VH-VL binders against a5d7b1r34to270. Designs and how they scored, part 10

Target 1, 237 residues: a5d7b1r34to270
Amino acid sequence: APGSQRAALYVHWPYCEKRCSYCNFNKYIPRGVDEAALRRCLVIEAQTLLRLSGVRRVESVFFGGGTPSLASPHTVAAVLEAVAQAAHLPADSEVTLEANPTSASGSRLAAFGAAGVNRLSIGLQSLDDTELQLLGRTHSARDALQTLAEAQRLFPGRVSVDLMLGLPAQQVGPWLRQLQGLLRCCDDHVSLYQLSLERGTTLFTQVQQGALPAPDPELAAEMYQEGRAVLREAGFR

## First folded at step 8 (VH-VL; framework fv_fezakinumab)

Design s37
Fold by ESMFold2-Fast, scan of step 8:
Structure s37 (fold): chain C 237 residues (1-237), chain A 122 residues (1-122), chain B 111 residues (1-111)
Amino acid sequence: as target 1 above (237 residues)
Amino acid sequence: QVQLVQSGAEVKKPGASVKVSCKASGYTFTGYYMHWVRQAPGQGLEWVGWINPKSGGTFYAQKFQGRVTMTRDTSISTAYMELSRLRSDDTAVYYCARWGYSFGFTNAFDIWGRGTLVTVSS
Amino acid sequence: QAVLTQPPSVSGAPGQRVTISCTGSSSNIGAGYNVHWYQQLPGTAPKLLIYGNSNRPSGVPDRFSGSKSGTSASLAITGLQAEDEADYYCQSYDSSLSGWVFGGGTQLTVL
């Protein structure tokens, strides 16, 4: 008997609450967006893609892109139902939603859980308020930690946190202390990723104009290596 | 409300060291970088370096590298600049100045201390 | 090597317009780095007058304006008043020095 095709499904949410200073996408505040029409589009797209690809089993679903936590929980539920109708979506499949602290209140997180989400990826990015302002984030470090605590209560053992490195003027020692502090608050998984300065972003322009110090590639490499060592020693993936 | 208060005038001999303090009030000390700028009598402004009060990270102008050390004490919101191996041409008024490096800030030296006169006499 | 060049002095009568130039090079103003301007009254610390080429901090009169073109910037003062007598400094960032640079300063005399 032939085997089944196993697949992971990526669902792209195209809108952000604010354009991030490090993003090179033309994403804007979603004014006048017809979410009902977008929901219908996503449902049809998911069903059509699964039928055309011949996928029989979906092992995981990931809601990413702009700020998926801005989406209605009803839109998430509708997409998951469409997937379940077009292919086999096991009850133990991982369904992950990327969340920004500004749009991830406890009531919204609970509603996503009711819609079928069973894992969260929280975009903290930094525990330094000045660094958060640099990145164009609308939340404070305190607000982000409150959101993380609520997420861990609602999704115990199923919350990951994103932390950035290589920001202008960022130093290894203070950043490692930031990471160690985060590990005391984090449940299971931390993702580290390096800032990339792309032409056309606000951050790139500020660095090029001398308003901000240029990132140091050697320092960023050192941060990544030492951060990975700290994560390994603490038993994180 | 925002204020930078510097230590008083110093008179030093060539070869000595001087340590100038800058006490911040009226804002979050760790939210802004602190720069040091000097001005010799009758001359223009010359940049010395900066310290990030949150991290303790520093960067110095090449001319002063090896002779200047910048530190801070977050418990009393105070930044320090120590200049060693003093020469007569180090005679100047030394200013501390606040700098914001993130989106939405002026990215200019928006608040200055009143200056500390350091005289290096032979 | 490259530093910002300003005229050492400029003068005007009350009510007139003066312009103070700031000339840089390809490693600073010519590289696209912003220009800031500071006013230093006799016996005082410098005060921020213009930031980011042309922006005024709260409390700075509309009589002061800044501009930037190519490797140069200029500060314009209209409706000159006696209290405008001061030293004026331009500032930018220099990529070859990896640091901040100032102009030599311009002394403004009113009458």
Scores: ipSAE 0.000, ipTM 0.410, lowest interface PAE 18.4, mean pLDDT 79

Design s38
Fold by ESMFold2-Fast, scan of step 8:
Structure s38 (fold): chain C 237 residues (1-237), chain A 122 residues (1-122), chain B 111 residues (1-111)
Amino acid sequence: as target 1 above (237 residues)
Amino acid sequence: QVQLVQSGAEVKKPGASVKVSCKASGYTFTGYYMHWVRQAPGQGLEWVGWINPKSGGTFYAQKFQGRVTMTRDTSISTAYMELSRLRSDDTAVYYCARWGYSYGWTNAFDIWGRGTLVTVSS
Amino acid sequence: QAVLTQPPSVSGAPGQRVTISCTGSSSNIGAGYNVHWYQQLPGTAPKLLIYGNSNRPSGVPDRFSGSKSGTSASLAITGLQAEDEADYYCQSYDSSLSGWVFGGGTQLTVL
């Protein structure tokens, strides 16, 4: 029984709702996307990977990449069904979907739940509207918190929030206040992500041209260390 | 203990409206969607729609659009389903049922009210 | 008419095995959506029997099991008991209707 090969499965959704200022140039906005063909490809890829790897038990499934909440719940359901047919996917397996607040209405979240999703990762990124504009996000902090509240009602104790640190002009004190405010709204899990300025992004170009100050690596390191301490004191993993 | 307590049986004439209540206890009312399902005598289950008690947002099956209205009162943890322009074929037991995240693959209708019989006759 | 198709009735003797089928389409079970099963004893509300194709809630005996393949699902009851006499309903989500759908129900009679 313990001798079964075990794995976590990552399912990559290649499209973004809008190309964010920090998004990689390889991500695409869905225009004329043949989702039926993409669904078929994802199903075949999942089956092939499981067959070739000899995996017999899938402990977790993560839908990530661009903006998986843009995917049809039908596509998510089809992939999970393919996984369950090719390997054992226990009822208590963690099935996580990354959601952007702009594409995560209550009815849509319910449909993902019906498809088999049992955990959400909400890309909040910031509680400061100016920072959200800098990142090219279309949602406001208020809208994102409303989406978080809806997600928590549908998936109580199973919603994580992504918060960025190391943004241009960002300071430790104000960022820690954002994190502390967010912890009052979160049940269990907060993920801290340091901004990476990748070549080919709008944000990289603006920093390189001097239109925006470069993120300070020492301040980013300090934010990460202090953020981890705040999370630990609040009982977060 | 989690339970859904529904209002008592109703007898209505064709053309009237009926409003059925469902009072939740033993859990956070706004943490779960509330569904309504009906069952005509000797027939199967038919989904009517849902309400999100936190937002008040609703979604109704196409068959009932224009005739059904779902509401809630969070101060007393009660959901309501009102069906208007009643016809004899609306005679059924109407159930409320809880839907929301349960750990694992499925959000099934895990807790049901005992049902409210609505009889439509002249 | 029901969106999911079940046989109207099945029967068996005590100790035997019966299976109840639930047939859907590409917009529901065939799309990969989970199937749930409910047991309804005479004069009572439905009770959740199987969720997520094959999982049992606490208190449901292992004599009840579920499975799903393609556009169909099945409920199996082994070691049939007189108390199993009830109506059984399958349920899934339908993407074209954006809502939940039920089978027509199967009446189980214990000989």
Scores: ipSAE 0.006, ipTM 0.562, lowest interface PAE 10.5, mean pLDDT 81

Design s39
Fold by ESMFold2-Fast, scan of step 8:
Structure s39 (fold): chain C 237 residues (1-237), chain A 122 residues (1-122), chain B 111 residues (1-111)
Amino acid sequence: as target 1 above (237 residues)
Amino acid sequence: QVQLVQSGAEVKKPGASVKVSCKASGYTFTGYYMHWVRQAPGQGLEWVGWINPKSGGTFYAQKFQGRVTMTRDTSISTAYMELSRLRSDDTAVYYCARWGYSYGYTNAFDIWGRGTLVTVSS
Amino acid sequence: QAVLTQPPSVSGAPGQRVTISCTGSSSNIGAGYNVHWYQQLPGTAPKLLIYGNSNRPSGVPDRFSGSKSGTSASLAITGLQAEDEADYYCQSYDSSLSGWVFGGGTQLTVL
């Protein structure tokens, strides 16, 4: 609208419970993280960046980065308050939190909802336990599905899941069966992400050393095309 | 014209529950957070919590956790606050108030309901 | 107990200036959070008087002004009138509580 600057805000949570095998720039949790100090820094950063940019209205907020579900709900609430103080944050704005199944118990999910989160993005990545171990995930497929069910109970119609494709040795047929199984458990949105091998990751090192086969880009392309068709047929966004 | 219209006064026995309503008009109900604030007779203002009418998400002051529940019905632009296990010291006027309006309003409660007196007595 | 400290009462004669203080801490006003002021006339709901430390809503006369420094804020009323007799509350956000906090209120008596 004329005379108003609008933005989507990305809030970066820098810490992970542990480094994922495909993550590159996430910070490990240091001894005795002073979350009160980090909360103050995030508040100041949000307000400063919004004022420097001239943004008057924030249409959406996304908490991502390492593992935002490790953050205190109070930190999330404080950041949203800071955004509302620096610019207009309508109550109908989407506020999404990226959650790792291992740190997203029902009580924590409810507390994030109380803090202002109104959508969840669950980093499921795979329904195959071997693939989850390859990715360095600490959860099993069963654990992730339990977290998904609780998330759907607390945030009906407002939960999306992330599913990876193009993993080393991954085949189209088995992956499509994973996707179809997931759709039986999902309510709203599924995001498909192709694995990217980046220098400095454990997975990159294993592929370079010949311990794992390189991902096949033709199979990845086929997975994406077939996956999108399956999603469309099922009425998913 | 923006208005918040609250339900009428209530008299309750200790141990009972009370549910206060706040009907919004003159603005997009889901575009603003709704806060609840109470005031005991002759005392100051005390923040109870908020609800995001868009999502239904809530946050309560620690003093009220376990006893307060905030809900809303978007079809009639109405927010509700229910307080359970009432004690005599819950006697107060309960206000709803709108939050998060426009450039220059930094978390101020810009529009208030006229209040609902809840009396808890035996 | 109130989280923000205000004097319980203040008084002045018509035409005079009065100032109402609001003292917080490092988790609220001292953390940079804005201070808002509300006027409550007898028997009525609070009305927003000052928002964002020093801004006036439409319809609030410029006799009312707000300021903030460090961990404290002040409301100044100049040219005091009988109709200003009311309770005044400051409010801020407290990061340690993740919630809104009010002062205990100041009763203004116009003598």
Scores: ipSAE 0.000, ipTM 0.448, lowest interface PAE 16.9, mean pLDDT 80

Design s40
Fold by ESMFold2-Fast, scan of step 8:
Structure s40 (fold): chain C 237 residues (1-237), chain A 122 residues (1-122), chain B 111 residues (1-111)
Amino acid sequence: as target 1 above (237 residues)
Amino acid sequence: QVQLVQSGAEVKKPGASVKVSCKASGYTFTGYYMHWVRQAPGQGLEWVGWINPKSGGTFYAQKFQGRVTMTRDTSISTAYMELSRLRSDDTAVYYCARWGYSYGLTNAFDIWGRGTLVTVSS
Amino acid sequence: QAVLTQPPSVSGAPGQRVTISCTGSSSNIGAGYNVHWYQQLPGTAPKLLIYGNSNRPSGVPDRFSGSKSGTSASLAITGLQAEDEADYYCQSYDSSLSGWVFGGGTQLTVL
């Protein structure tokens, strides 16, 4: 008989508010998408996967992919209910939702909390408005920081912030100033991600055409090492 | 061990304000949201709003917008609800309740105070 | 009126089973939000009885059980005892109101 096999469940949300210049598989949100049908499919998939895999205990759930904060909280609630019916969710199970500042109003974040989400990963990416425009982000740095403050209000101690490094033309000094500014506004978790140029993206094409300089791997490595030191000194995880 | 201790009964005139306190013990005060729920005599439960004790952030039911203010003092693990411009139909028992969505009893009000009776009479 | 609909009263004999219904809509229970149940004994604060549709807190007898289907939830009480006389409230979250909602309450009388 299946024991207490432990698993982490990844729930993929396939839509983005806007096609990202650096994301290859993201889809824009079409008007009239049938979310009720998608919700039913996600529920059936979660139940079927858990039953077929013999998983009895789900220790974490992660809503990722495109922009999960665009999903109706109803969809998130339905999936988590399906998981709880098919397997045991421990009291301390982490349920994380990736959120884009553009689609993460306070009322939506509270509704995700009510649906069972207990941790957020905020895709801030940059505090420089020019870099946000380059990445195809729909929010300003000011708006992103406002969303971060609201997320921290609703999910104290359980908000992670994603900051990107290694962007075209990005320099170590200005990037470190961004990081320092972010630390004044964050809880105790910041994740640093290096930009990966993927074939088929707008950003890849602009670099290939010489419209943007290629990311410098040496500067990216320097940013990562110095950023990690700054985080360590500030007591961040 | 986990307890919410509320302030004593209050009698107020219409137009006055009342401030009810809720002192938490036996858990990390800033780790959980605090909700306020009221119950008029012989009636059902009505949600008023919540406060995040860590940040001081609040959210109020539309019915109470502009009349309710929730605050907290982390040094004494105490939450407060102040209701202004009192009417006779604000007469109710006001409860504080803990919201444990971060752990365990996710989305349920798992611990309740004993209630504070607020009577509004002329 | 209350957002969630409960019968105002139910009754049963000692040892029998009763069921208390809680009817919502597409913006709350029908959306998949969990249903919680609270027991309020005369003169006391509400006590959490069932959370997350069907789970019991420590100290709640297994005579109490919860279930959920579509836009509705129900609380079942078996082996009724005189001490079960109380008001019972269901609760959920409503996405259109961005807030917590309660049923109107059901008074249980043990005959």
Scores: ipSAE 0.006, ipTM 0.506, lowest interface PAE 12.5, mean pLDDT 81

Design s41
Fold by ESMFold2-Fast, scan of step 8:
Structure s41 (fold): chain C 237 residues (1-237), chain A 122 residues (1-122), chain B 111 residues (1-111)
Amino acid sequence: as target 1 above (237 residues)
Amino acid sequence: QVQLVQSGAEVKKPGASVKVSCKASGYTFTGYYMHWVRQAPGQGLEWVGWINPKSGGTFYAQKFQGRVTMTRDTSISTAYMELSRLRSDDTAVYYCARWGRSYGFTNAFDIWGRGTLVTVSS
Amino acid sequence: QAVLTQPPSVSGAPGQRVTISCTGSSSNIGAGYNVHWYQQLPGTAPKLLIYGNSNRPSGVPDRFSGSKSGTSASLAITGLQAEDEADYYCQSYDSSLSGWVFGGGTQLTVL
């Protein structure tokens, strides 16, 4: 029922033009799209969805999608304030922001904390520089580990790390060594994600053209099962 | 046990089309891509394109784009390559080859058919 | 013309070592794409000899070995035997052509 409904809210960055009929976007300039307009669109979208759904309590908020750590902390604060005005957002609600290492400086992370973010999901994806290049990531393994250390300092016990499996040419043994190495640097949670090969990406095109082998679903399944066993043994969730 | 059996030799006139078949056995047909490679008499190997038997998706070398069509029939584990508007310089042995699983960054052509000689003459 | 460059022929005596080079460019071998090698006996289809630069399929003797450095690859055959007389082709992927490319082939003559 609407009066008793509890919800988790997903805030997608930056699909405002696609999702908000009230958005106005400026022409592309060296700074890109006007963030004030994008902020207004996200606020209106959050308010509209909560009103239409009849949700009275929001038990968690997740900022995901493109690169939420590129958003202004003011934009995050504005969305959370809009949610709190439209529904009950308890002080102990989990508010998670996905962060890319290239846009997650210590000062930005601290500002997100001040805005209401109380958990981080760091998209490391890999600690192997060759795999990071394959994925088109602009950060190195060293950069990712530095970002992880800073995130753990600012959000102790509340940092999750994302690690990808099932990449082209990826083998179980080396990947498990990578996971075990990561566990020595993590203090909370590790999320395992299987690569989804999306049409229209450079990676999809390289696999389709035979430049890279197709991801092996049996190896990916083995990585997932062995990885879960390693996580259980180490006491991770 | 793994085999690729190709159709027999063909003689065609210029301007005609030819359709070569490649029947797979001894493995899961939809588990591996199928490539086509040709070899003109006394010449080297030339890649034509590939088909993914699972999806029917194809990719062709630029030189053959617009003249080649690759298809498959999963019910009989058979791949086909059709080449149209034949010219004398299309005379070649046409091979199908399985794109096998490998542990490197690119897969090798691990199993080859014995080839189909296509002669274009009048 | 072939995209990858191989010598058109090499020769050796039984028991000798021969090497066959395969020279590419920055768009193929130099871009990091693996090199595969195929053996073609007279009147037969090519057979996979080496995959992924240096790996041997089951049934290929260890006297065949592959290596890769920079923009080039090499196939080495030690303990040369009469049965090794064949054409040898290298293969890689070329990003500028968006496709597979082969060397022109090297005819190995024993004796």
Scores: ipSAE 0.000, ipTM 0.394, lowest interface PAE 20.3, mean pLDDT 80

Design s42
Fold by ESMFold2-Fast, scan of step 8:
Structure s42 (fold): chain C 237 residues (1-237), chain A 122 residues (1-122), chain B 111 residues (1-111)
Amino acid sequence: as target 1 above (237 residues)
Amino acid sequence: QVQLVQSGAEVKKPGASVKVSCKASGYTFTGYYMHWVRQAPGQGLEWVGWINPKSGGTFYAQKFQGRVTMTRDTSISTAYMELSRLRSDDTAVYYCARWGFSYGFTNAFDIWGRGTLVTVSS
Amino acid sequence: QAVLTQPPSVSGAPGQRVTISCTGSSSNIGAGYNVHWYQQLPGTAPKLLIYGNSNRPSGVPDRFSGSKSGTSASLAITGLQAEDEADYYCQSYDSSLSGWVFGGGTQLTVL
């Protein structure tokens, strides 16, 4: 049938620059990565999965997981080349890469563009340095905004920013002020998503031990509703 | 079928600006990056920069940063390269070239324009 | 100088084999980036001859072949013909420059 052999491909990058306090699967960062070996594995896996699944057309590719912007642009390119060889990957396909501000310099972003990336999702998470520290982020709000400006120059109209809500001790008013500040610097798209406390994470342990207050799900729901209204009024999607 | 047609030769004085055009036909203009490469008389090839016609995003070789501007008009499938504050050593044939028929760094400059000679003399 | 190093000239007789080297560094060919080759006949635009180290576009005869090892690449031309007389350029991507780089070019003379 039409569409039955079509797919969107998710490519998982398994490593983080730092252990994430809210991540339960990224609990080990090996000292040094043999990226050439990992690149070979990702290429073989992509080709094998496409052949076994019978997918003949890949309409979009998304590089996500840990910190995909930590990967070599060469590795990203090799995966895209393998996909194009195993199936039809249209020249106008959307190829998105999740970027952490600390590993996304202007020259590195330009190299991802050269490799075939044509959209970025920047994991900003917060504009409050205390909240970034709580989340285990290695970047400051200033660093993140600088990376956003570089990304917008290289990928005009194709940069999305991820902002978290529902963090321990977070309140609606201050969070809405963060969002409004971000909208002054962002001209594309903002994605809002709620923090999920999972067993086995540093944040979960700190909340359980009483070191941090438990997130309030009703307050998080209020943040989402109010934030969406602010985005709509500002013309964002 | 697939071709890139460039504007005609230009003669400019030092300090002037020049704008070269490159009209694409026979393929989806917004599907492929467009690169600019120059070649001084009797010399080798030198990469200038690229533009992504889909987004308008650009990246320039450091040597040309601040003097080159690349733009495009998707309604007429045309890319432009403007070089300002011209010097005599900017005298060269300027080529536009399509980047690739595949993805990643296997992509090459597979289709080239015939070149535009820009002569800078006092 | 050019970022990639090529001999300025090579020569051969009809029917012979010639090779043109292209030497890079750890920021380009040595980093694993692909090498492409272009042929430029006098007075014409460059034409893609080899892409992705060793692949030939449609219409390029198998007398032309490419290879890559370490920080270097080579273009081999067998069964040399008079019409092969041209300038040949290698190209790769350079991560330190975040851009494409070319060799200085090699003029092939068919004697």
Scores: ipSAE 0.363, ipTM 0.736, lowest interface PAE 4.0, mean pLDDT 84

Design s43
Fold by ESMFold2-Fast, scan of step 8:
Parts: sequence; structure tokens; C-alpha cells
Structure s43 (fold): chain C 237 residues (1-237), chain A 122 residues (1-122), chain B 111 residues (1-111)
Amino acid sequence: as target 1 above (237 residues)
Amino acid sequence: QVQLVQSGAEVKKPGASVKVSCKASGYTFTGYYMHWVRQAPGQGLEWVGWINPKSGGTFYAQKFQGRVTMTRDTSISTAYMELSRLRSDDTAVYYCARWGHSYGFTNAFDIWGRGTLVTVSS
Amino acid sequence: QAVLTQPPSVSGAPGQRVTISCTGSSSNIGAGYNVHWYQQLPGTAPKLLIYGNSNRPSGVPDRFSGSKSGTSASLAITGLQAEDEADYYCQSYDSSLSGWVFGGGTQLTVL
């Protein structure tokens, strides 16, 4: 009925530059990508899904999945054009792109803005280089902060960052110091994500083999509660 | 109905700054990127940069980086382009133009202001 | 000079056909970015003539058509009329410059 006429659209980008130890994606490093063909497929899929679902209004668009910042800005623009043709996409719709610091130069971020992106979600995950290495990230904390600063210059008030908690050997005090440090560099939103150990991931295997200690769920719960309190007191969403 | 109204002509000396305004009406100002394009007398079009009126984010062509600043005031639906350290070769008509972003299949500069002539002379 | 290459001038008689070329490179038209065309009558602001390679806005007669192939695009004008005398500019996006680029413009004279 009425509610079925409105939607938020999720656009999945299936490729990553490198496999994250906690990710369960099947295509991490492309052997070769015919992006023109992929762009055509995404456009057709978006138009077809909107037509078949009866959605008449798309209130937001989110580009996520592997590493959407690896996609051509032209691909993003083409998908948004397809959505606007198939349904009403309000002029002030929120269009968010997930960016990995490794693949998000200032010029590339500006091109995404030109393509229609008006909000960024930066996958920072940690400000501790050892934790970033544990997560299989290819960037350092310094690189991530440089990317964040550039993103904030191009999208002031429209950049959120993702911070992970509940990592093996992670302690509440040091993690809260990371969060407080990050809040001095952020001016919009911070998302807290608890590590989930899924079978089939590198991190799960390392814990099973005794190479890493198991995450402590009570410490993770404490981190989440304390982190939410810190965010609330600082006026973050 | 949809229109962009620009400020009047300016005459400036080399080294001065100029600030051109572009007032939007007939559409949701924060829904569309605003671009700036210039044209020297008898010459072609040259892209200067864009501003996202919703976020205030900007991007400038490398040639103008460090000399141009784009801002907006959402309360009066007006975009501004300020060019500093003016040179004689900055003499041009400066246009604001709406980018048909994420709507209507244009993906082009679909609405243009009438232009502001900026003359830089001694 | 302009990033996209156009002939500086073209001419034709009333009723004839003219074609204006726009040549780019692998970082713009060759990368798949759309080409748009603008008409600028003397003393006026540019007006959108063709968008997305081949589409016409409302009010643009079907005498104007656009096409794109490889690294180049073309604007075709059939049944030339005196009011078609204007400058014509192609435009695309360039990924290496992270910005919009224009052709140098083509002045059409109807003889």
C-alpha cells in the first residue's frame, strides 16, 4: 500500500582492494574488471527492481558493499540517473558513499561529489596501527586521518566515520582514548561497530588456532556502553 | 520560473578581489550543485569550480586553486564566487550554472545565469 | 587551449546540413563520460542544446542531434536556418583533471 511506494536504495559494489580479516566478501582483489559492463548491469538492475517493486519515491541512496570508493564516479552518476528516471528521487535526497582511506584521494572524492554523492562514510575502524594490521587494513592511522581531513574539506558536516570495538586483546581504556581523540577530528557522526567473528573469515581462523586471543564479550559490551555515553555527551548522533 | 540572477558588472584594478553573487529561485537551492564558468571576451568557456549548496563543500579547477573561494547562503538561496589577486587576464563574463544532478536525465548545466562581466584594468 | 578539440568555424547555406566534431581522449569522452552541447547566441548566456550524448531538452527542434563514438562526439544540424548562427560548445567530464572540460567552441555561419 502507501508505505510500499517509498524506499531507501542500497547499491552493492562487490570488489575490495584487499580482503579485510573480518569481511566475508567473495571478490576482494579483481583479476580484471570490465567496469563499463558492470555499470550497464547496475543501471539495468536498478531500473528493473524499481519497476517491478512499484517504488515511486527513493528517499535515500547508499553505495556500500566491498569498497565503493574503487568504483568510477561515472558509474555512480549513471546509477543515480537511472534511479531518477525510474522513480522520483528528490533533489535533496541523501546519497552516501562508503570510502576506504586506501582508495579515496581528494580528487576522487571530489569526482564522487560531482557524480551526485553528498555524504561520505569513512571506514576508519581504528586509530591504532597494530589494530589496523590485525583487521587486514592497508592504511595507517595517519593515512586515514589525512583522508578524513580531505573528506571534511569537501563535504563539511556530511562525513561520518566508522570505529570498531571488541577486537582481540583490546582494552576499554585505550579504546576510549582512541574514541576521544577521534571526536576532536570529527564534526558530524561516528558509528561504533562491534567485531563479529564469522566462520570462514581469517580472523575467526586465527582465534580458533590460538594465534589471537578470543574477544571478551563483557569488555565489548562495556566499550559499547561507555562509547555511546561519550558520543551522547559530546553531542554526536 | 527556475532562474539564476547574478550581480551587476564590476570594474577592478589588478591585485583586487571580486565577489560575484548568484541568486536561485524556482527550485530547491540545496538540491543541485552550482557551477561557475567564465568566458573571456571573444573566447571560449572555462570551468572554474563547483559548490554543493547543501554541504558547503567545494572543488576548484587547478588553475584557480588558491585564488577562488565559493560560498553560499541557504537562507537567501544565493551562491557566491570570490576571485582574489585579480590579473588582466581574469577579465571575463562569469556565469553560474545549475548542474542537473541526480534528476531529470540532464546531468548537464541545464540552467544558466545571464553572466557578470568583470573587467580588470589599470 | 581547450581540452576538447572542435573546429573553430563551420558554415553552410540555409537548408543544408553541418556537423560539428568534438574530440577528446581516454580520460574524458573515451572513459565513457557523457557529452553535452551548448548553443550561445551573440550576447547571451549558453543554453543547453543536447544532454547525455543524444537527448534534446524541451523546445529544441529535432533538426539538432548528437552522437558519440569512442573518444569523439558530433553535433549534427540539418535544415540550417539563419537563427542557428551561434557558437556551439561541447562539454564532458575529465577524470584526470577531476572537473568539467569544454571544447574551444565552433562558430556557425549561415551564408
Scores: ipSAE 0.005, ipTM 0.488, lowest interface PAE 12.9, mean pLDDT 80

